# Ledger of designs, part 84: miniprotein binders against q53ft3

Target 1, 195 residues: q53ft3
Amino acid sequence: MFGCLVAGRLVQTAAQQVAEDKFVFDLPDYESINHVVVFMLGTIPFPEGMGGSVYFSYPDSNGMPVWQLLGFVTNGKPSAIFKISGLKSGEGSQHPFGAMNIVRTPSVAQIGISVELLDSMAQQTPVGNAAVSSVDSFTQFTQKMLDNFYNFASSFAVSQAQMTPSPSEMFIPANVVLKWYENFQRRLAQNPLFW

## First folded at step 9 (miniprotein)

Design tb31
Fold by ESMFold2-Fast, scan of step 9:
Structure tb31 (fold): chain B 195 residues (1-195), chain A 82 residues (1-82)
Amino acid sequence: as target 1 above (195 residues)
Amino acid sequence: SSDWEEIIRKIEEALRRGDLETAKKLLEELLKEAEKLGNPEVIERIERYIEFFEKYVEKGDEEWAKLFIEFAIRMAEKLSEK
């Protein structure tokens, strides 16, 4: 129901469901990531009175996850961009010699989405103003996201002559993807906050 | 309806038409009503949401500004229920 995008990487649209109300995306090599976009796919809205709390976790020096609240996604705000570069400080050794000698790199960070009542979400405060606040930066990043998604989707296009019939799969025409892209790009140019 | 419910209704109407300045003024009026009820934790939370609202408006991020006002309304509604 959710997607996760990092600039320069393939978009993830298949979250791992770890509980009835909890979904996770893995972020390998997270130390190279400055920003993450989390968004709803638009296929299924949240039930009335519910939304999603977005968390980021990284493994500490012992491999244990450290979770931080980044922000929220809701039916009224179905996408958000978060800066995580300042949140990657793990627990180090208490003495300089230990810190210099320990060279273990965390394997994978995670984005977690918890589906919660809006009343519960309203009682939580995001860490360190993780949400990106610049309209220009958001617009530029959104355009890159749109370009990346369109290119990704188009890379799977095949002509009708090359299609193998499969009753268990759904297909969409490539021109529908192009039409969506062009319409979204035009709307973004007119009002970067329309979505 | 009560003065409390009327203020909340007006805030929601201001948010629907994108009038963030009016929404803020009404939210501050709602805060004064909350102070009469003597709930300091709710008052502190609403004040924090006003701070977030101002911060995101200054930065041009109206979506975050609207979200935090909506959260303030939900906290206020919870207070009015008891």
Scores: ipSAE 0.045, ipTM 0.510, lowest interface PAE 6.7, mean pLDDT 71

Design tb32
Fold by ESMFold2-Fast, scan of step 9:
Structure tb32 (fold): chain B 195 residues (1-195), chain A 82 residues (1-82)
Amino acid sequence: as target 1 above (195 residues)
Amino acid sequence: SSDWEEIIRKIEEALRRGDLETAKKLLEELLKEAEKLGNPEVIERIERYIEFFEKYVERGDEEWAKLFIEFAIRMAEKLSEK
């Protein structure tokens, strides 16, 4: 129900569900990450009165996670961009993940999402000004991601004449990707927060 | 109780079959069992989850509806531990 996107990497849409209301994405090689985008996958919004609290964790010197609240995603703001580069050596914050049995590989950071009532979320304060609130910065990042995705997808384009039948593979026409790209870019130019 | 655990198992089975109406009826039965334990805050939260379930069934979002049943079950389980 959530996606997680890092510039230059494949989008993640298969979060590990660690509780009924808690989801985690792994971020390998996190020292090379400056920004993370978290977003909702569905067209249908959160249940009324609910939203998602977004957390970031990195391993401390003992390999234990240090959780920090980055911000929120809600029906009114179903995507958010966070700058995490400045948080890798910060102190931990209050968080709902506690002593969970979360299996992870060594030296991997995580994005955690906790689905909560909006009233409960309002009582917490994000650390380190992680949320990118500048319209210009958000627009630039989003445009870079759009360009990266389009270029990546286009690098695998093949003509119908070059295709051989492969029952286990799915194909998307290149012009559909182009139409999506153009539509999204146009909408972004009109309103950077349309998504 | 054995009835408590049995209700939960039946809800999970109904969810696997996509039978949301049966899952709702069983969830309401679970709520009645929770009411016997007398925690108003937990009962209120379970009732809210049932309301969200109904709202999302009406909207055709079965994944969210299913999730609210799971939230309610977890909340009820916390009550039974006392």
Scores: ipSAE 0.000, ipTM 0.174, lowest interface PAE 14.2, mean pLDDT 67

Design tb33
Fold by ESMFold2-Fast, scan of step 9:
Structure tb33 (fold): chain B 195 residues (1-195), chain A 82 residues (1-82)
Amino acid sequence: as target 1 above (195 residues)
Amino acid sequence: SSDWEEIIRKIEEALRRGDLETAKKLLEELLKEAEKLGNPEVIERIERYIEFFEKYVELGDEKWAKLFIEFAIRMAEKLSEK
């Protein structure tokens, strides 16, 4: 039902089901991980009125799990990006995995997904969500770059009637610039990291 | 690794102040740290962003210069994710 992606690693699509409503992905060598993407596979939606609470867990100095609520995935928002690089020294939060018998190794962290009622999820506060903010900020900067480039290039556009012959100058039709801009916008909206 | 995060923090602080010269010097320091990790693809891309930054500073376009620093920082962050 779920997928988990870490930059530079193979995507995981086979979560370990540890209860009817609980799924876990192992993150080996978690010290090297900055961001984790959690997403729903397109094959099975959540039951009506339900969604998934996403938790991050790392082993403490005694090898015991410390769980933190990162955020949520739902049928309406089936993917989320989380920054975990700042969370490994944070406080544990209240979590539904306390009764689970989950085997861990000292260098392996976990992403946990708990299927919960949407009403219950609305009452929970995730720990800092810097990854979504950082990705959004980069998307905003990329959008501003695109806007600035398009506006800058367009400021040099001249009509065919205003062109003077010059063998050292090349001209690009404004329509080509516009089509490039629109294509880049579309691709950025689908995947902010496509380039 | 702790020096890595500190350099990025200082670059972001310089950008907030509009101190592009300090941001560039810190970015070059970050590039030296990246070279120690031996990832030539990322190093090449950071070098290219520094080149674009310098070009737009010369053109007096502070807005574009700042954007290229942001792209360089993002490339450096990808080194931490590998």
Scores: ipSAE 0.000, ipTM 0.066, lowest interface PAE 21.2, mean pLDDT 67

Design tb34
Fold by ESMFold2-Fast, scan of step 9:
Structure tb34 (fold): chain B 195 residues (1-195), chain A 82 residues (1-82)
Amino acid sequence: as target 1 above (195 residues)
Amino acid sequence: SSDWEEIIRKIEEALRRGDLETAKKLLEELLKEAEKLGNPEVIERIERYIEFFEKYVELGDESWAKLFIEFAIRMAEKLSEK
């Protein structure tokens, strides 16, 4: 139902379901990530009155997960760009001169999506300014990737008319999303700046 | 309305014991009751969620299948509140 996108990395479209209403994406080497895009695949809309709360989790100094609310995705706002670089506690920049070759153990962060009632979501406050406006070049590139994804997927949309006589919704087969993912991976490996 | 609550209760019981086949049958009964209230857009959405439920059962992904049953229940509950 969901996808997760990091510039310079392979797009993820297969969330791990960890509860009836909860999905996660793993983000390896998260210290190198500044922005994450979370989006709905467009195949399966939320029921009226429901949406997704988007969380970010990273391991603290004891290795325990620390969850923070980043924002939301809904039928009316099916994609969101989040800045996570400022949310990592204890990552104040070590001074780069004096040249200590600091070896960091790779850490895995997670993006979590919780499917919730909109009334419940309205009572929650996202952390700081995690949601970003389209101002810097990264948000521009990310928007291009989202546009490419939706335009590509939409070109293969199968209307409910092909299954039912009086359709009101368009649905996209899951294999079309996979096809887009594979095409994007191939092109990104060939040239990371192709978008 | 009492009939709606009873059907939903039975669906939740079937889900708790992992009986997806019974949950689907009960959901189809709920859909028939919803059809009597005459909101075609909501009814079509419930039908689509049932189709996705069946698809994910065939794929062996029980967690996704359960999610679509929950989606269908929430749509039916919204209709019954009218």
Scores: ipSAE 0.000, ipTM 0.227, lowest interface PAE 13.1, mean pLDDT 66

Design tb35
Fold by ESMFold2-Fast, scan of step 9:
Structure tb35 (fold): chain B 195 residues (1-195), chain A 82 residues (1-82)
Amino acid sequence: as target 1 above (195 residues)
Amino acid sequence: SSDWEEIIRKIEEALRRGDLETAKKLLEELLKEAEKLGNPEVIERIERYIEFFEKYVELGDPEWAKLFIEFAIRMAEKLSEK
């Protein structure tokens, strides 16, 4: 149902389902990540009255996960861009010899998505440091990529929806994402002002 | 709760027009009415949603700003039910 994008890395579209209403993406080498993008794949909407709360988790000095609420995705706001570099506690006090510290845990963070009632989401307060300006060049480029993907996926979904009802479990064929990426790359090469 | 309904409708109208400043002013009026109902935890959450609204307006993201106003309205409606 969801995708996760980090600049310079392959897009992730296969979240690990850890509960009926909870999905997780792994972010290896997270200390090198400044921004993450979370988005709905565009083919299957949330049920009415539902949305997704987006969380970020990193290992603390003891290796325990620390979860922080970044924000939300909904049918009306199906993508969000988050700055996570300011949320990683301890980076400013990192040991000068880096990985020479024996107590270091693996540098793997997670993005979590919890499907919740909109009224429950309204009772939660995101951390203030994760917001990213929509006028930023990175944000503008990313929004254009996501808009293009939604248009492509929605066209495909209309055809699929006319053939069969939506399944109770949500699946997006990996080849649909690949085909979108290839089409977007070709269009960008033909017209650099496309995005 | 006709006063609450009127303020909420005006907020929704301002949002449809993209008039975020008017929506914020009306939301602050809704907060004053909510304070009379006396739930401090809910009042504090609405105040924080107004802060997030202001932040996302400054960042140039009206979609996020609108979402936080919507959340504030839902919290205010919860006060009316009590």
Scores: ipSAE 0.081, ipTM 0.563, lowest interface PAE 6.6, mean pLDDT 70

Design tb36
Fold by ESMFold2-Fast, scan of step 9:
Structure tb36 (fold): chain B 195 residues (1-195), chain A 82 residues (1-82)
Amino acid sequence: as target 1 above (195 residues)
Amino acid sequence: SSDWEEIIRKIEEALRRGDLETAKKLLEELLKEAEKLGNPEVIERIERYIEFFEKYVELGDEDWAKLFIEFAIRMAEKLSEK
């Protein structure tokens, strides 16, 4: 039900379900990532009163995951742009040993989405510097971005709600997703403020 | 308790058969057991998940409907573990 986009990479639309209410996207080579976009897929919204809490996880110096709350996606705001470059281990904290490359631990971060009641989400505080853009500009751009994504994807495939549950079922061609991403990047070049 | 586990197993069997009507009725039976334990916060959340289940069945999204049944089951299990 969710998508994840990183500038310069192919969009991910197949989250791994790790619990009944929890989904994750893997982000390899996370040191090169500055921004992440998380958005809702499909034509079916969250039920009223529910939303998704968005987390970022990176390996600490011991190889253990450190989860940080970035923000939320809801029916009223179904996409969010986060700056994660300032949240990575060793960045701004500058240890005597710096960032340690552990051969046994892959350099992979994760975006996690937890489906929760809005009342529960309202009691949580996201990391202060993760959210990007003004509310009005973000809302307008988010709607345009979702419209553009579905226009490209839908022209070449059936919506998720109409798919038959089969591993050999129809797939969206990678080039269709790439065309959407290219148009998104052109918009970013023209108006970085709406990113 | 064994009654609790029995209801959950029957719900899972109904889901395997694609019998969402039976799953809903058993979920309502699970809610009655939860009400006997008297935790209003958990009961309210189970009721809300049942409402979401019904909504997504109506929308034809069986994956989301099943997810809300799983949420309800997990909330009920938390009550039995106290």
Scores: ipSAE 0.005, ipTM 0.199, lowest interface PAE 12.4, mean pLDDT 66

Design tb37
Fold by ESMFold2-Fast, scan of step 9:
Structure tb37 (fold): chain B 195 residues (1-195), chain A 82 residues (1-82)
Amino acid sequence: as target 1 above (195 residues)
Amino acid sequence: SSDWEEIIRKIEEALRRGDLETAKKLLEELLKEAEKLGNPEVIERIERYIEFFEKYVELGDEEFAKLFIEFAIRMAEKLSEK
């Protein structure tokens, strides 16, 4: 349902489900991360009246998680950019994640998404210094995601002579992917809101 | 009260036309009505939402700005005991 992107890293689209309404992404070596993009994959919208509260957690000096509310994603605003550099020094905020969610691995932070009623989300206030959402920043990180996708897709290119057809699989020519990528990139540069 | 409904209606109209400056002024009027009821937790939260609205307007993200106004409206409606 969700994706998570850090510039220079592989996009994550398989969140770990830790409860019926709670999902997490691991962020190894988080001290080298300045921004994180959280987005909906676009295949399944939130049910009416619901959205996602986005949290960031890191291990404190005792190995206990410190959760902070970064912001939200909704059907009307399905992606957001958050600044996480510097949050390690802050106090934890109120959160719906239980004390049992202990981060054991040093230097691994987590992004948590809690699916909640919009009325419940309205009872919460994000940490002020995480609110970094602008057209320029969004465009930059979206471009990184597109580059990552194109590189990944291109890595599977094979010669026609090596192609063995399978009735259960679809095949898309590499040149079609390239043309789509170039067209999308051009349109995004002209108007970041075209999609 | 009908005063709450009128202010909320005007905020929604301002948002529909993209008039964020008018929406902010009306949101401040909504905050004054909240202050009359004396609920400090709700007042504080509406003030925080106004700050986030201003921040996202400054960043050029009108959709997030609108979201925080919606949150302020939802908090105000709880005070009106709708």
Scores: ipSAE 0.094, ipTM 0.571, lowest interface PAE 6.1, mean pLDDT 71

Design tb38
Fold by ESMFold2-Fast, scan of step 9:
Structure tb38 (fold): chain B 195 residues (1-195), chain A 82 residues (1-82)
Amino acid sequence: as target 1 above (195 residues)
Amino acid sequence: SSDWEEIIRKIEEALRRGDLETAKKLLEELLKEAEKLGNPEVIERIERYIEFFEKYVELGDEEYAKLFIEFAIRMAEKLSEK
């Protein structure tokens, strides 16, 4: 029902359902992420009077999740962009070396979506520092994501003569990807939040 | 309270017109009415939603700003029903 976008990464559209009303996306290597976009896929609206609360979690020094409320998505506001870079923990101790040249283990953060009554959502307050600078910034971010995906997919295009059989792989014709890209761009130009 | 209902109606009209300045002014009137009832938790919540409304207007996300107005109205309605 939901999707999650990070610049430079493939879009996630298959959230892990952890409860009847709770969905999670994993964000590996989250320390490299500045912004995330959360959106509804548009096929199934929320029931009347309901919406989604969007949370972010990262592991603390003991590896336990710390959850923070970023904001909301609703039928009237089916997508939102959030800044998560300010929510990450910093370096703790000083040491005698001038630089931290120690190999780090990758960390996994999560985006959580809780489906709630609008009246319940109205009793919650998001963290203030997750807000993004403008709708134009959101549109630019979305356009960059679209361009990145199209360029990435196109980089694998081969002629039929260059194909090698791979029974476990799926292939999408390049012209189908191009048509999708062009249609999405037109819809985005008409309404940046159509999705 | 009929006074609350009238303010809420006017906010909804302002939102339909895209008149965010009028909506903000009317939200402040709702806060004034809420203060008369003396529930500090609800008053604080409405104040926070007005702050988020202002923040998202400044950030250029008018749709999200409108959501926080809706939340302020929901909180105000709970007070008027008591």
Scores: ipSAE 0.205, ipTM 0.671, lowest interface PAE 4.6, mean pLDDT 72

Design tb39
Fold by ESMFold2-Fast, scan of step 9:
Structure tb39 (fold): chain B 195 residues (1-195), chain A 82 residues (1-82)
Amino acid sequence: as target 1 above (195 residues)
Amino acid sequence: SSDWEEIIRKIEEALRRGDLETAKKLLEELLKEAEKLGNPEVIERIERYIEFFEKYVELGDEELAKLFIEFAIRMAEKLSEK
């Protein structure tokens, strides 16, 4: 019912259902993650009067999960972007020269979605610094991801005169990447949620 | 109690037409009336939801701002039931 997206990684659309009303996505190497997008797939809406509470969990020094409420998704707001870099454990960041004895954690975090009554959701308060959940902010984030991808891909471009015969390697014309980028940006400007 | 239903109705009408500033002012009036009957924890929760509303209005996310006003209304209703 849900999807989870991290910049530079494959989208996850198969949440692990751990209870009738609870779904989890694993986020390996979570210390490299700054933003997470959580969204509904659009095939099955929430029942009337219900929504989803979105949680973030990371392992503490003993390997036990520490859950924090990030925000909500609902039928009226079926996607949200969250900044999690400020919510990470921060292990060793205070003492960079004394990290040799720091307890090693699994480095796997989780996004949890709990399907709840709106009345129950109203009794909870999200962590204030996690919210980046406006259409404008989502558009800015998506454009930045597109720019980073295009710049990265373009950094490998060479002229035809500089190419050596290499039958085992595949080459994509830079113009094809540029056309895709421009088309995607145009569609995003018309409707940020078109994809 | 009758006046509470009318104020809530006006807040919902303001939200439907996208008048978020009027919705906030009406909610503040509702909260002020409810303070005499108060549960301090519930009142503090409603105040935090108003703060989140302001934050999301600043971010340009009117739908999420509306959700927090809805949450504030639900908490105010619980206060009236206590």
Scores: ipSAE 0.012, ipTM 0.495, lowest interface PAE 8.7, mean pLDDT 70

Design tb4
Fold by ESMFold2-Fast, scan of step 9:
Structure tb4 (fold): chain B 195 residues (1-195), chain A 82 residues (1-82)
Amino acid sequence: as target 1 above (195 residues)
Amino acid sequence: SSDWEEIIRKIEEALRRGDLETAKKLLEELLKEAEKLGNPEVIERIERYIEFFEKYVELGDEEWAKLFIQFAIRMAEKLSEK
């Protein structure tokens, strides 16, 4: 349902589903990451009246994750970019990932997506320094990232007939990449501030 | 009716300019016109979207605020489709 993109890394499109309404992406070597893009794949929309709350966590000195609310994604705003380079491990938001704090993931940060009612999302406050809302600089950055992502992902596209069965590898259909790219470009052109 | 069509046009212009306060005022006028059509379910939904708009402005997420104004317009347009 979701994808996660970091500049210079393979796009992740197979989130780990940890509950009916909760999905997680692992971010190894998170200290080298400044920005993360979270987006919907365009194949499965949110149920009516629902959206996704996007959270970030990384292990503190004891290996315990602290979840912080970064922002939201919805059917009408299916992608968002977040700056994570300034976030502190002790800074936490109200979050639905309580039980996951017991599971330690040393040296790996995580992006969590919780499918929630829009009313519930309206009651939550994102961390102030995570959202990116600079029009001119971000528009240029986003266009460069879209081009780099599409070119990079397309270079790995193979037909199903050329694929060898591999149970541990994940493959992204080229049409999903194209649909995401076209949808993002269209929305960016119509309203550069939609993210 | 020409009144609600004109209001929608003005809301869209306000959103293009980033004038969220004008968009809100016009959306409240659109709600009054929608009330004349007597569909309580749609009216309640539009009222909820105005509430979401205000909450997301407080959260500092203008893009989410704009999204809820767009949702309200979509609901009003459905009323005009009968």
Scores: ipSAE 0.000, ipTM 0.183, lowest interface PAE 11.3, mean pLDDT 69

Design tb40
Fold by ESMFold2-Fast, scan of step 9:
Structure tb40 (fold): chain B 195 residues (1-195), chain A 82 residues (1-82)
Amino acid sequence: as target 1 above (195 residues)
Amino acid sequence: SSDWEEIIRKIEEALRRGDLETAKKLLEELLKEAEKLGNPEVIERIERYIEFFEKYVELGDEEWAKLFIEWAIRMAEKLSEK
């Protein structure tokens, strides 16, 4: 029913169902993760009046799981982006000889989704720093993504003289890509959340 | 009261227009009336929903902002029940 995405990793679409109303995704090597996207799959909505509470679990210094509420997904908002870098377990040792005796806790965290009544969700408060931070951060990310896409697409541009006839292949003129890029930048500058 | 009913009506109109700031201001008026009825635990919960409303407005997430303000309104309405 749910998917979980981390930049640079394969999307997970097969949550482990641990109870009738509870689903879990494993996040190995979570120390390298800054953001997690959680989303609903396909066309099956939540039943009326229900939604999903999204939790993050990491091992504390004693190896015990600590669950924190990140936020929610609903039929009206079927995807959410969460910042988890501030929620990672810290490095506890400050001494070199202290580090020699550290028993490493498993570097596997979990995303948990609990299907709940909207009224029950209303009784809960997410960790404040888990929401995607500020318009500036979003704008910077979007600009970088846009630049990377344009550079990638432009790397395949060829002149008409360099083309070989191939009626089965599709081609997009480079100037169409450039026009889209310019229009997107203009819109982003006017309103960083235009979509 | 008729004043309470009028504030609710205006909140609904603001929400229909997508005017979340006006809905918030009207909710704050409703909360002042609700505070006269007591129950600090419920009032604190309403204030938390307003905080999350403001956070999601800042993030540009209008759907979540609307949800949090609606939850705050619902809780405030409960305080008016006899």
Scores: ipSAE 0.005, ipTM 0.208, lowest interface PAE 12.9, mean pLDDT 66

Design tb41
Fold by ESMFold2-Fast, scan of step 9:
Structure tb41 (fold): chain B 195 residues (1-195), chain A 82 residues (1-82)
Amino acid sequence: as target 1 above (195 residues)
Amino acid sequence: SSDWEEIIRKIEEALRRGDLETAKKLLEELLKEAEKLGNPEVIERIERYIEFFEKYVELGDEEWAKLFIEYAIRMAEKLSEK
């Protein structure tokens, strides 16, 4: 149902379902994470009148998770970007993940998604400054994502002489990737909201 | 086919002049010649390149538009090389 993306890391599309209405993604090495994107895969929409409350948790010094409400995703707004840098020493929010406050791995944080009634979600207040509200933050995240994609794709480049025939595989010339990267960077610099 | 060579030459001339409308029209002629040869895979790929070309012309990104025409030419050259 859901996906979770961190710049420089493989996208996660297989959330762990921990209850009928609750899903969790693990975020290892969370101290290096500044932004997280949560999105719906588009395969299964929320039932009428339902949406998803998005929470972030990190382990405290005793390994106990501290849950914070970041925001929401709905059928009408199926993705959201959150800034989690600066939340790692905060207090917990009201949350429905009570049983998940069990001692966990010290360097692993979690994104939790709770499927809730829209009316219930309207009564909740996300932690301050979690939602990305500035063009600068968006531009920084986009640039890191762009750099990571280009580096990842380029690491698989081979000369045509090194290729083995594979009729069902798709191949892209490395110079096409480079040209796309340069064009995207130029346009981003001219207008950060062009995309 | 010598018809492919002539069309490709004209597309290259149009690209050198920055005449993207003429290049697109010639690319459609290239697609017509591909249809005569009956190679559906090449036809589908050239059609996708024309779609990408149109998209990037609309975005005002002439460099990307030209690139997709160049890739259509490379596909056509591989077909005519037989």
Scores: ipSAE 0.000, ipTM 0.145, lowest interface PAE 14.9, mean pLDDT 70

Design tb42
Fold by ESMFold2-Fast, scan of step 9:
Structure tb42 (fold): chain B 195 residues (1-195), chain A 82 residues (1-82)
Amino acid sequence: as target 1 above (195 residues)
Amino acid sequence: SSDWEEIIRKIEEALRRGDLETAKKLLEELLKEAEKLGNPEVIERIERYIEFFEKYVELGDEEWAKLFIELAIRMAEKLSEK
């Protein structure tokens, strides 16, 4: 349902589902990451009145996860860019992952997405230093990349009956997303103005 | 407090036409009504949403600014729907 992108790395679209309403992406070598983009794959919307709360977690000095709320994604705002550089070690926030047994390797950070009622999201406040301006050329680039991803990937969405009895369910093969990523990177490198 | 719906309606109209300054002013009026109810945790959260709204306006990100106003409104509405 979700994707996660870090500049210069392969896009991740296969989140680990750790609960019915909770999804996690691993971020290795997180010390080198400044920004993370989280987005919806665009084929399955949130149910009415629901959205996703986006969290960031890193191991503290004792190897325990410290979760911080970065922001939200909703049907009306299906993509967001977050700044994770400069987040203070040991600064945790209220989060729905506290009671979960999430297995992780040391030095690997995570992005967590919790599907919640909008009313529950309204009771939470993101960490202040995760805010990112759309004015920056970097954020403009990532927004254009996400727009291209949604349009390109959606054009390949098909109903597949071989994996389910009902052909009404929609699926996007993971390799199609990777093909999009490679195509976009190649074209942008050749001509940044091809947009 | 009996005019909560009227204040919310005006905030929504300001947001539709991109008048963020009017929306903020009206949200501050809504916050004063919320303070009369004596719910300090809710008041604190609404104040933080206003702070984030101001931050995103400074950054030029109107979509984030609008989202935080909407979250503040939903939080205030919970108080009036007791």
Scores: ipSAE 0.000, ipTM 0.317, lowest interface PAE 11.9, mean pLDDT 69

